# VHH binders against q9p7j3: the designs that were tried, part 5

Target 1, 174 residues: q9p7j3; the task's number for its first letter is 1
Amino acid sequence: MILPLFPETQVHVFVYENVSNCAAIHEQLISQNPIYDYAFLDAATILYKKQVYSAIIRALEDRRDEQMKTKTIHSEVILSLSPKTEISSAFRQFSMTKKSKNIVVVKIDSKLTEEEEFERLDKLVEGNRVEFSDEELQKLIDFKVLKKNYKLDPSTLENPLASILSSIALRGYS
Short names: E, the ipSAE of ESMFold2; O, the ipSAE of OpenDDE; V2, 0.75 times the mean of E and O plus 0.25 times the DockQ between their complexes.

## First folded at step 21 (VHH; framework vhh_6qgx_2)

Design t21 (at its last look DockQ between E and O 0.60; V2 from the best seeds 0.00; counts 0 for: pae E 9.5 > 2)
Fold by OpenDDE, look of step 21:
Structure t21 (fold): chain B 174 residues (1-174), chain A 124 residues (1-124)
Amino acid sequence: as target 1 above (174 residues)
Amino acid sequence: QVQLVESGGGLVQAGGSLRLSCAASGRTFSIYAMAWFRRAPGKEREFVAAISWRGDSTFYTDSVKGRFTISRDHAKNTVSLQMNSLRPEDTAVYYCAASLSLYFLTSPSEYDYWGQGTRVTVSA
């Protein structure tokens, strides 16, 4: 998919459930294996498509403006999901862990079609691909984790998306 | 929590120029993109232009490329639409819109807040 505001950047997002090899993937990420050049997110922390796209857009803007805080565009996506400025906190909050079962995978600067990218990624991830949709995401979300990550309260839970997006946008300003 | 107010509309002859302005207030820090839409008499609302709130990235519908320019004043929290070489077919009510998260720029459903609109009339 091409984002209209970033026409030169192709983005793909995939969702996997019941992933059996998150620990193995995590080890490859620690080793900085270039084959694993993706943002691997814990699906338990993602509720909306727009949440992911907001983070992607912010990361792309940071890159455009030469203001990235992390080393890679994919790590910047992870950071961009967080209301906190600390990179380590963002990763703890949103990145895939060895214990993760469901994941959201983001690819930025893809030169492949969605299907081609999927074929590539499918070799790395041992799980079931599901649709990237709010409907599927809401099945995978851990609301306790979500509430904690974005400090949601009863007043903001009426419109969690607005609160999440505001939190993402506010990062670095408070 | 975001308020939008358009201004700058009016009557202009074909080939003329107008500059529309949209003032944003409230929780503007949550905005990811701003856009202009228009609705001509007897037609559906259509996308005109969009700009990243934080950056300079812009996007235009084909019919206005080269004639219209969308821009943002960061200090004033305003978005403008400079319309040059206006045509009768540009006659419409123009609306500014704000999105908190946007990946489909041309879809009105992706925008969370709307202004009241400003009328632009281009005479032949």
Scores: ipSAE 0.022, ipTM 0.388, lowest interface PAE 5.2, mean pLDDT 91
Fold by ESMFold2, look of step 21:
Formats: structure tokens, sequence, C-alpha cells
Structure t21 (fold): chain B 174 residues (1-174), chain A 124 residues (1-124)
């Protein structure tokens, strides 16, 4: 996938359910193993495709503007999902953990086709790939976690997209 | 929820200029990517120009590059389209549109909110 504002940047997003090896993946991420250079997100925190794309766009804008706060573009995506500027809070809230069951995986600056990137990723993740779609994400979300992460109240839960995306866009501006 | 109201349309002679304005209302205007689309008589809406939510990136359809300039003013909650060197083929109803993020901006389906349109007529 190529974003119109970042035409030289290829992005792939994958969703896995019933992942059995999150603890092993987590160990590799802590060790900074370059084979695992992806953003691994807990799917319990992701309700919309636009949520993920907005975080990607925010991270790419911050890279372009020399305003990144984390070491890699993938860690910047994790930060960009958060309504807060604290790096450790963002990772605690949105990143895959040892106990995660379902994940969303983002690759930015890929030089591979989607199929080629999937073949590589499938060697690392022991789980079942599902479509990156709002339909599939809705099945994997934990609404209690979503409400907590974005401070949603009952009135915004009917249409939470605007509230979530404004939190992503306005982080650091209010 | 965002409401969009266009203004500034009218009749202008070929070679002339016109400035369209789109006033936005709602709590979160500053986070929207904004675009102008147009619909010529008997045709479907087509993309004209877009501007990112921060106002630092713009994108134009080829037929208007160098002649049209999109800009936004966060304090006034407006987006504008300065149209120079107008041609009869620019005759259309112009629509302001808003999206929460800037991707897939040339398709109308990528935009969440729309204005009612303002008519621009460019006479030969």
Amino acid sequence: as target 1 above (174 residues)
Amino acid sequence: QVQLVESGGGLVQAGGSLRLSCAASGRTFSIYAMAWFRRAPGKEREFVAAISWRGDSTFYTDSVKGRFTISRDHAKNTVSLQMNSLRPEDTAVYYCAASLSLYFLTSPSEYDYWGQGTRVTVSA
C-alpha cells in the first residue's frame, strides 16, 4: 500500500488471531532483533483500519518534520496511537505483550510485496492470519480496554471513531 | 460532527480569478484533511485539490496544477481555493469535503463530510 502524501513509502498491515508465541516475539523485540522490525500491536486495542492508518500517517509526518520521539518508525507508530506523549504509557497500552492473544502487525518502508512480506512474517508469528478489515478488528477488540485507553464515555461509544482519531491527531497540541 | 458551507462562487470571464471559501463548524475542524471536488454539468464529481490537516502538504489534480492554490486557516476554521487563469472547462459546482485522515484523497468515498456546493461559471 502506498499513501498519497508519502508516495515512496510502502506499508503493509497484517492481523493475526490466536497467536501462541507472543512471549517469544516479545523477547525478540526487547532484544532489538532486526528481523522483528515491525510494530506489533495488541489487537484488543484496535477497532478501526483508520485508527491504524492515522497512527501511521502521524508517525510519518513526525519523521518528515524531524519530530520523532522514539528510535524507529515502528515504535513511533505505537506512540502515535496514544492520546498521551509518554512513550512508556503508549507501549504499555498498545504494544503486544507476552500475554496478548491477537495482534496487528505494521511494516513501514517495506521493499517487499504484501505476499513476500507475509511469507517472512508468517515464519515469525504462530497464529492465524485474518483480513485487515473493520469487520475482523471488531471481533478482536476489547471495548473495556478501548474505553480506558481513549477515555471514552457512553455517548462516544456509539461513534467512537471521531473521538479516537482526534486523540491521535491532537496529541502534543493541547 | 462537521458542517461545511461553501461560498465565493459566481460568473467570471475566461482568464479571470475567483476565490472559493469553505467555512467549517464543529469541535475538531483542525484534525481534518480538506479537499475540493467539482461536478461539471452532466458529469460525476471529480477531485480538484486537497490539503493535510496541519496545512503543510497539498495535492492537486493535473488540470489545475499551477493555477489553483488550496490553503487553510485554523483560526478562522476555513479552507480556501484560489482559482487563477480560469477556463470555460473549469465551470462546475465546487464542493468542500473533509476527512479525518489524508489517504485515498482522490475518491469521494474517502471523505466523511460534504458541503452543499457553490456554482462557478466561466464564460468564454
Scores: ipSAE 0.011, ipTM 0.365, lowest interface PAE 9.5, mean pLDDT 85
ESMFold2 (binder alone), look of step 21: mean pLDDT 82; pTM 0.855

## First folded at step 22 (VHH; framework vhh_6qgx_2)

Design t22 (at its last look DockQ between E and O 0.01; V2 from the best seeds 0.00; counts 0 for: pae O 10.5 > 2, placed apart)
Fold by ESMFold2, look of step 22:
Structure t22 (fold): chain B 174 residues (1-174), chain A 124 residues (1-124)
Amino acid sequence: as target 1 above (174 residues)
Amino acid sequence: QVQLVESGGGLVQAGGSLRLSCAASGRTFSTYAMAWFRRAPGKEREFVAAISWRGDYTFYTDSVKGRFTISRDHAKNTVSLQMNSLRPEDTAVYYCAASLSVYFLTSPDEYDYWGQGTRVTVSA
């Protein structure tokens, strides 16, 4: 996928369902193992492809502008999903946990093709890859979690996309 | 929810200029990325140019870079495409598009709202 504003930055996004080793992955992330340098998101929090792309773009804009608040571009993606600037809250709400069952995995600054990155990631994740698509994401979302994370009221729940994307874009500008 | 209306098309000789305008209505125009696409006869819509929601970043397909300029005016709720040094290959129906996300992409499938199009014909 091409991100026109960041044409020299390769980005890959993968979705896995029925992941059995999230606890092991979580241990590697805490240990800062460079082989696990990805953003691991809980798929229960992700409804749209555009939600993920908007967070990626916001993180890349903040890196370009020297405004990043977290230590890595991948942790910045996790923060960028949040409507708020508080880092620990964003990680609690969006990051994969030991209890996660389905995940979305983002690689930024990849030096590999999508196929090569998949082969590497597939050695790390014990689960079933599915297509990164709105159709597959809708099967994995927890709408109660989505509603809570973005404070969606009944008037926006039929088409929450605009509210979610505005929250990502406007964080810190109010 | 969002309505887009293009204007400014017409017939122009090669080497000439046209300025296309897209008027947007709706409650969330300021948070949308905007793009221009075009469709030549018998072809699929192809990407021409995009502009970020703030208007601070733009991207162009290679064949128009240096000749076309996309801009937006939040006060007027418009996006414009200034087309200079027009060539017969630029002949197409030009469409304004908006994405619900704050980023812009080159695929038509990533855009949620479309105008009806305005025809640009460039004669030799």
Scores: ipSAE 0.005, ipTM 0.325, lowest interface PAE 10.4, mean pLDDT 85
Fold by OpenDDE, look of step 22:
Structure t22 (fold): chain B 174 residues (1-174), chain A 124 residues (1-124)
Amino acid sequence: as target 1 above (174 residues)
Amino acid sequence: QVQLVESGGGLVQAGGSLRLSCAASGRTFSTYAMAWFRRAPGKEREFVAAISWRGDYTFYTDSVKGRFTISRDHAKNTVSLQMNSLRPEDTAVYYCAASLSVYFLTSPDEYDYWGQGTRVTVSA
């Protein structure tokens, strides 16, 4: 996929449910294995496609403006999901953990087609791929976690998308 | 703001049946786990039954198992409690509640919205 604002950057997003080897993947991430150069998100924290895209765009903007706070574009995506500026907090909030069951995987600067990237990623993730859609994400979300991550209250829970996108966009400006 | 409105309460003889209904406002009904709680005179509010946001699983307090059935209609934004074989000890104000949580759904603290309640009285 190509984002209109970043036509030279190819992005792929994948969703996996019932992943059995998150602990193993997590170990590879800790070890900074380059084969695992993705943003691995806990699907329990993701409600909308636009949430993911907003984070990706924010990360790409940061990179464009030479204002990245993290070491890699993928870690910047994770940070960009968070309303907090602390990197450790963002990772705690949104990154895949050893206990994760369902995950969203983001690849930025891919040189492969979506199909090729999937084949590559499928060797790393032991789970079932599902469609990257609001419908499928809704099945995987933990709203308690969502409320906590974005400090949603009864007034914002009626339309959480606006609040989430605002949180992502205004991070560091409040 | 989500509003919950209960209906269907009333007076019934022991062994009788009632069907409670809860109507939810808004378009986000499908994202909420729904539950029924009750508060008897002189007692604390207690969990009765809950249904998952998708409706794929239900669970009940032990004292109502086999007698009460919770169900939901996504199209109508409603949750219902079919109460059969009612007992005097089932007398209480019954409350509908909505939760975005997936954990600890037996705890009132996990619910974000509550109805005003509907009174159920079971005579001996």
Scores: ipSAE 0.007, ipTM 0.244, lowest interface PAE 10.5, mean pLDDT 91
ESMFold2 (binder alone), look of step 22: mean pLDDT 82; pTM 0.855

## First folded at step 23 (VHH; framework vhh_6qgx_2)

Design t23 (at its last look DockQ between E and O 0.56; V2 from the best seeds 0.00; counts 0 for: pae E 11.8 > 2)
Fold by OpenDDE, look of step 23:
Structure t23 (fold): chain B 174 residues (1-174), chain A 124 residues (1-124)
Amino acid sequence: as target 1 above (174 residues)
Amino acid sequence: QVQLVESGGGLVQAGGSLRLSCAASGFTFSTYAMAWFRRAPGKEREFVAAISWRGDSTFYTDSVKGRFTISRDHAKNTVSLQMNSLRPEDTAVYYCARSLSVYDLTSPSEYDYWGQGTRVTVSA
């Protein structure tokens, strides 16, 4: 997919449920295996497509402006999901863990079609691919985690989209 | 209360210029993408230009690229559309709109508040 604000950057997003090898993937990420050059997110923390895209755009803007806080564009996506500026906190909040079962995978700067990218990623992830949609994300979300990550209260929990996106947009800005 | 108020429209000759302005109030301006749409007589509303949260990223419909420039002023909570080299086909009512979305900027359904519009007429 091409984002209008960044026409030269192709982005792909995939969702996997019932992933059996998250621990193995996590080890590869720790070792910085270049084959695993993706942003691996815990699906339990993602409720909306717009949430993911907002983080992607934020990360891309940071890169463009040479203001990334992390080492890679994919880690910047993870940071961009968080309302907090602390990198370690953002990763604890949103990154895939060894215990994750459902994940959202983001690829930035893809040179492949969506299908080609899927074929590559499918060799790395042992799980069931589902549609990247609000409907499917809603099935995977942990609302307790969501509430904690974005400090949602009863007034915002009914429709947390605005709160989530505002938090992403305002992170690090006074 | 959310408000978007457009100004700057008018009559201009082909090749001329206009600068539209939209004054925003009643919400946190920096958390929304802003856009301009237009509706020509007998036609549907169409996307013209959009600008991201901080104003560094912009997107334009093909027919206005190189002629129109969208910008925003966070100190004044305004979004502007500088229109140069105007053509008769640019004749329309121009609307300002806000969106939380930053990836699907061309779809009117992604915008939740609209201004009343300002009329631009370009004569041949």
Scores: ipSAE 0.841, ipTM 0.911, lowest interface PAE 0.7, mean pLDDT 95
Fold by ESMFold2, look of step 23:
Structure t23 (fold): chain B 174 residues (1-174), chain A 124 residues (1-124)
Amino acid sequence: as target 1 above (174 residues)
Amino acid sequence: QVQLVESGGGLVQAGGSLRLSCAASGFTFSTYAMAWFRRAPGKEREFVAAISWRGDSTFYTDSVKGRFTISRDHAKNTVSLQMNSLRPEDTAVYYCARSLSVYDLTSPSEYDYWGQGTRVTVSA
């Protein structure tokens, strides 16, 4: 997919359910293995497609403006999901862990078609690919985690999307 | 309170030019992408142009590309639309809009605050 504000940047997003090898993937990320250069997110933290795209846009804006706080664009996506600027908290809250069951995987700056990127990723992830859609994401979300990560109280539950997107867009500006 | 106030509309002959301005207040202007939409009589709001929060990326609907230029001025908290080579089909009320996030830049639902609009009439 091409984001209108970043027309030369090809982005792919994949969703996997019932992933059995998150521990192995996690070890490869710690080892900085370059074939695992993706953002691996815990799907329990993701409710909307727009949540993911807003974090991608924020990360790309920060890269273009030389304001990135992390070493890679993929780690910057993870930071950009967080309402806070503290890197360790963002990774703890949003990144895939060894115990994750369902994941959202983001590739930025892909030189491959979606299907070509999927074929590479599918060799790395032992799970079932599902559509990147609000319908599928809503099956995988943990609302307790979502409420905690974005401080959603009864007054904000009427429109959680707006509160979430505002948190992503405004991080570091208030 | 967030406020967007458009100005610069008016009556102009085909082939002429107008410059629309949108004055922003009540929020940190420099952290938001901005857009112009328009509504012709009896029609839905139509995307015209958008500009990123730093002003370094711009987007236009096909019918205005090459004729309209969107710009922003952080010192004045304004977004502007320079409209050249105007045509009768450009006749509309033009609205300034603030994005919360520009995922689908052409959808009005991606914009959370709107100005009252400024009328542009282009006569044959």
Scores: ipSAE 0.005, ipTM 0.196, lowest interface PAE 11.8, mean pLDDT 85
ESMFold2 (binder alone), look of step 23: mean pLDDT 88; pTM 0.900

## First folded at step 24 (VHH; framework vhh_6qgx_2)

Design t24 (at its last look DockQ between E and O 0.45; V2 from the best seeds 0.00; counts 0 for: pae E 7.5 > 2)
Fold by OpenDDE, look of step 24:
Formats: structure tokens, C-alpha cells, sequence
Structure t24 (fold): chain B 174 residues (1-174), chain A 124 residues (1-124)
């Protein structure tokens, strides 16, 4: 996928449910295995495609402007999902954990087609690929976690998308 | 809730220039990606240009590349469209739009708020 704002950067997003090897993946991430050069997100924290894309765009802008707060573009995506500026907090809020069951995987700067990237990633993730859509994400979301991450209240729950996107946009600028 | 008000439209000769401006109400201007759309007589509304939250990223429809420039002023809560080398085919009502999302911004459905439009007429 090509984003209009970043036509030279190819991005792929995948969703997996019932992943059995999140713990193993997590270990590889800790060891900084380059084969696992992705942003692994806990699907329980993601409600909308737009949420993911907003984070991606922000990360890409940060990189372009040489204002990344993290070491990698993928970690910056994770940070960009958070309304908080603390990296550790963002990772705790949105990153895949050893206990995760469903994940969203983001690849930035892919040199492969979506299908090729999927084939590569499919060797790493032991789970079922589902469509990257709001419909599928809604099946995987934990609203308690979502509410906590974005401090949603009864008033904002009427339009959680607006609140989420605003939070992402305002991080570090409030 | 955001109100958008366009200005700067008018009659101009081919090869001329115009600068459109869109003023946004509210205090959350920085949370929105901004765009310009246009609707020519007898045609559907089409994407012209978009600019990201910070104003650092822009993209344009092919027909206006190199001629039009979108910019924004956060201090004034405005987005502008500098239109140079105007052509008769640029004749349209131009609309300002705001989106909380940065997704597929070419689609009008991605935008949450719209202005009333300002008419641009380019004579041959």
C-alpha cells in the first residue's frame, strides 16, 4: 500500500487472530532479531484502520523531520498510537505482549508486494490472518483497554474515533 | 464542531493566479488534515490537494501538480491554496475540507467538515 502523503514508502498492515506464538515473537523482538523488523501491536488496543494509519503517518513525518523519539520507524509507530509522550508507556499500552492472542502487524519501507510480505510474515506468526478492516478489528478489541489507553469517558464514547485520532494528533503538543 | 469559510475566489484570465483561503473555527485546528476539493460545472466533486496536521506533508491531484500549492498557518487557523498558471479547466467551486484522519484523503468521505465553497472562474 502506498500512502498519498508518502508515495515513496510502501506500507503493509496485517491482522492475525488466535496467534499461538506471541511469546516466541516477543523474545525475538527483545533480542532485536532483524527478521522481525515490524511493529507488532496488540489487536486488543486497536479499533480502527484510521487509528493505525494515523500512527503510521505521524511516525513517517517524525522520521522525515528527524524528530523521531524512538530508534526505529516501527517503534515510532507504536509511540505514535499513544496519547502519552513516554515511550515505555506507549509500549505497555499498545505493543504486543507475550500474552497477546490477536495482533496487528505493520511493515514500513517494504520492498515486497503485500502477498510476498505476507508470505514472509506468515513464517513468523502462527495464527490466522484476517482482513485489515474496522469490522474485523471490532471483533478483537478490548474496550476496557481502549478506554484506559485513550481515557475515554461517556461523552467521548459516542464518537471514539474522533477522540482517538485527536489524542494521537495532540500527543506532545498539548 | 468546526466551521470552514473559504475566500479568494473570482474571475481570472488563463495563465493568471489566485490565492484561496480557508478559515477554520475552533481551537483544534492542528488535529485536522486539511484539503481542497473542487466541483466543475456538470462534474462531480474532485480532490485537488491535501496537507497534513503539521503542514509538512502535501499531495496533489496530477492535473494541478506544479501549479497549485497548499499551505496552512496554525497561528491563524487557515489553509491556503495558491493557484498559478490557471487554466479554463480549473474553473470550479473550490471547497475547503477538514479530516481528523489521515487515511485515504483523496476520498471526500474521509472528511468531517466542509466549507460553503468559493467560485473560481478562469476565462480563456
Amino acid sequence: as target 1 above (174 residues)
Amino acid sequence: QVQLVESGGGLVQAGGSLRLSCAASGRTFSTYAMAWFRRAPGKEREFVAAISWRGDSTFYTDSVKGRFTISRDHAKNTVSLQMNSLRPEDTAVYYCAASLAVYFLVSPSEYDYWGQGTRVTVSA
Scores: ipSAE 0.786, ipTM 0.892, lowest interface PAE 0.8, mean pLDDT 94
Fold by ESMFold2, look of step 24:
Structure t24 (fold): chain B 174 residues (1-174), chain A 124 residues (1-124)
Amino acid sequence: as target 1 above (174 residues)
Amino acid sequence: QVQLVESGGGLVQAGGSLRLSCAASGRTFSTYAMAWFRRAPGKEREFVAAISWRGDSTFYTDSVKGRFTISRDHAKNTVSLQMNSLRPEDTAVYYCAASLAVYFLVSPSEYDYWGQGTRVTVSA
């Protein structure tokens, strides 16, 4: 996928359900194994494609402008999902954990086609790939988690998209 | 709810200029990315130009670079498309679009709100 503002930056997003090895992946991430250089997100926190793309673009803008707060572009994506600037809070709320069952995986600066990147990732993740779509994300979301992460009112939970995307855009400006 | 109303279309000679305007309603509009798309007769809608919600980033399709300029005015809740050096190939219905996302993409499916369109005809 090519983003208009970042035409030389290839981005791939994958969604896996029923992942059986999140604990093993998590240990590799803690060990900083470069083979696992992706952003691994808990799908229970992601309702929209636009949510993920907004975080990716925010992270890329911060890299371009030398405003990143974390050490890697993938960790910056995780931070960028959060309405707050607290790094530890963002990771606690959005990162895949040992107990996650469904994940969204982001690769930025890929040198590979989507198919090639998938072949590599599929060797690491023991689960079923599903389409990166709002339809599939809706099946995997935990609305209680979403409400907590973005402090959504009961009345906004029917169409929370505007509130979520505004939170991502305005992070650090309030 | 967000409403978008385009204006400024019409007939112009090749080489001429035209300025399109899109008026938007709603306070949440200030965080939306804005774009112009166009549909030529018998064709699908195609991306023309986009501007980020803050107005600090713009993007144009190759065929209009250097000739068209997108801008926005937060105080007036408007986005404009200045079209210079117009060509017959620019003849189309032009649509203003808004995305809830902080980014812009070139696909019409990424835009949540649309205006009714304004017709631009460029005569040889």
Scores: ipSAE 0.032, ipTM 0.473, lowest interface PAE 7.5, mean pLDDT 86
ESMFold2 (binder alone), look of step 24: mean pLDDT 82; pTM 0.851

## First folded at step 25 (VHH; framework vhh_6qgx_2)

Design t25 (at its last look DockQ between E and O 0.01; V2 from the best seeds 0.00; counts 0 for: pae O 10.2 > 2, placed apart)
Fold by ESMFold2, look of step 25:
Structure t25 (fold): chain B 174 residues (1-174), chain A 124 residues (1-124)
Amino acid sequence: as target 1 above (174 residues)
Amino acid sequence: QVQLVESGGGLVQAGGSLRLSCAASGRIFSTYAMAWFRRAPGKEREFVAAISWRGDSTFYTDSVKGRFTISRDHAKNTVSLQMNSLRPEDTAVYYCAADLSVYFLTSPSEYDYWGQGTRVTVSA
């Protein structure tokens, strides 16, 4: 995938359900193994494709403007999902954990086609790939977690997408 | 409610210039990416130009690069398209569109909000 604002930056997003080895992946991320240089998100926190794309774009804009707060573009994506500026809170809320069952995986600056990147990633993740689509994401979301992460109330739930995207866009400006 | 209203269309000779304006509701302007699309008679709607919500990134279809400039004005709550060196092939109804995310796409199907359109006619 090529984003029009960042035409030189190739991005891939994958969704896996029923992942059995999140604990092993987590250990590799803590060890900073470069083979695992992806953003691993807990799918329970992701309802929309636009949610993920907005976080990717925010991270890329902050990199371009030399305003990144984390060490890698992938960790910056995780921060960018959060309405708050605190790094540790963003990781607790959105990052894959040892106990995660379903995940969203983002690769930025890929040098591979989607099929080639999938082939590499499929060796790392023990689970079943599903389509990156709003239809599949809504099957994996935990609405209680979503409401808590973005402080959604009944009136906001009529139009949760706009509220969520505003939170991502306005972080640090309010 | 989100509302977009275009203005500035008209008749112009080839080589001339026009400036289109799109007035947006306050909320839509401050947090959404904005784009211009156009539809020539008998053609499908095509992407022309887009600008990020902060106004710091722009993108243009190849046929208008160097001739068209998209900009946004937060004080006036508007997005504009300056069209220079107009050609008969630029004749179309021009639409302002907004996407709810902070990024933009080139497909019309990805945009939730549309203006009514403003007609641009470029005579030979």
Scores: ipSAE 0.012, ipTM 0.436, lowest interface PAE 8.5, mean pLDDT 85
Fold by OpenDDE, look of step 25:
Structure t25 (fold): chain B 174 residues (1-174), chain A 124 residues (1-124)
Amino acid sequence: as target 1 above (174 residues)
Amino acid sequence: QVQLVESGGGLVQAGGSLRLSCAASGRIFSTYAMAWFRRAPGKEREFVAAISWRGDSTFYTDSVKGRFTISRDHAKNTVSLQMNSLRPEDTAVYYCAADLSVYFLTSPSEYDYWGQGTRVTVSA
């Protein structure tokens, strides 16, 4: 997929459920295996496609403006999901853990088609691919985690998308 | 900023044990991943062990697995490295490091804060 604001940057997003090897993936990330050069998100923290895209756009904007707070574009995506500026907090809130079961995987600057990228990623993730859609994400979300991450209350829960996007956009300005 | 101070190094015979400790300043310590690195004479700095901010995830270089244990105490803002069954090849200056990221914990360049190091010498 090509984002209109970033026509030279190809982005792919994949969703996996019932992943059995998150711990192994996590170890590869720790070891900085270049084969695992993705943003691995815990699906329990993601409710909307626009939430992910908003974070991606924010990360790309930060890169464009040479204002990245993290060291990689993928880590910047993770940071961009958070309403907080603290990096460790963002990772704690949104990054895949060894205990994760469902994940959202983001690839920035892909040189491959979506299908080719999927084939490559499918060798790394032991789980079932599902559609990247609000419908599927809604099945995987943990609302307790979501509420905590974005400090949602009964009033904001009526329109959580707006609240989430505002939180992402206003990070560092509150 | 975070300041790290290592302690516990010394001279020990092969097969012996040492416990290194790293004391960190600052309230943000609890949110950092912590690691130990070492630099042997004539060699580059290498990863030894890392522990997640929660302390529930650890990672070790292969050569120390089963012999070294990394742990942390959030209340005291310390990270420790229990070193058992020490070998001459473990001789090095050991450094404590702190990282904000969850990933890439084995790369020295990912760590923003470093201690001054403590020397460990293992004699044959």
Scores: ipSAE 0.007, ipTM 0.243, lowest interface PAE 10.2, mean pLDDT 89
ESMFold2 (binder alone), look of step 25: mean pLDDT 81; pTM 0.841

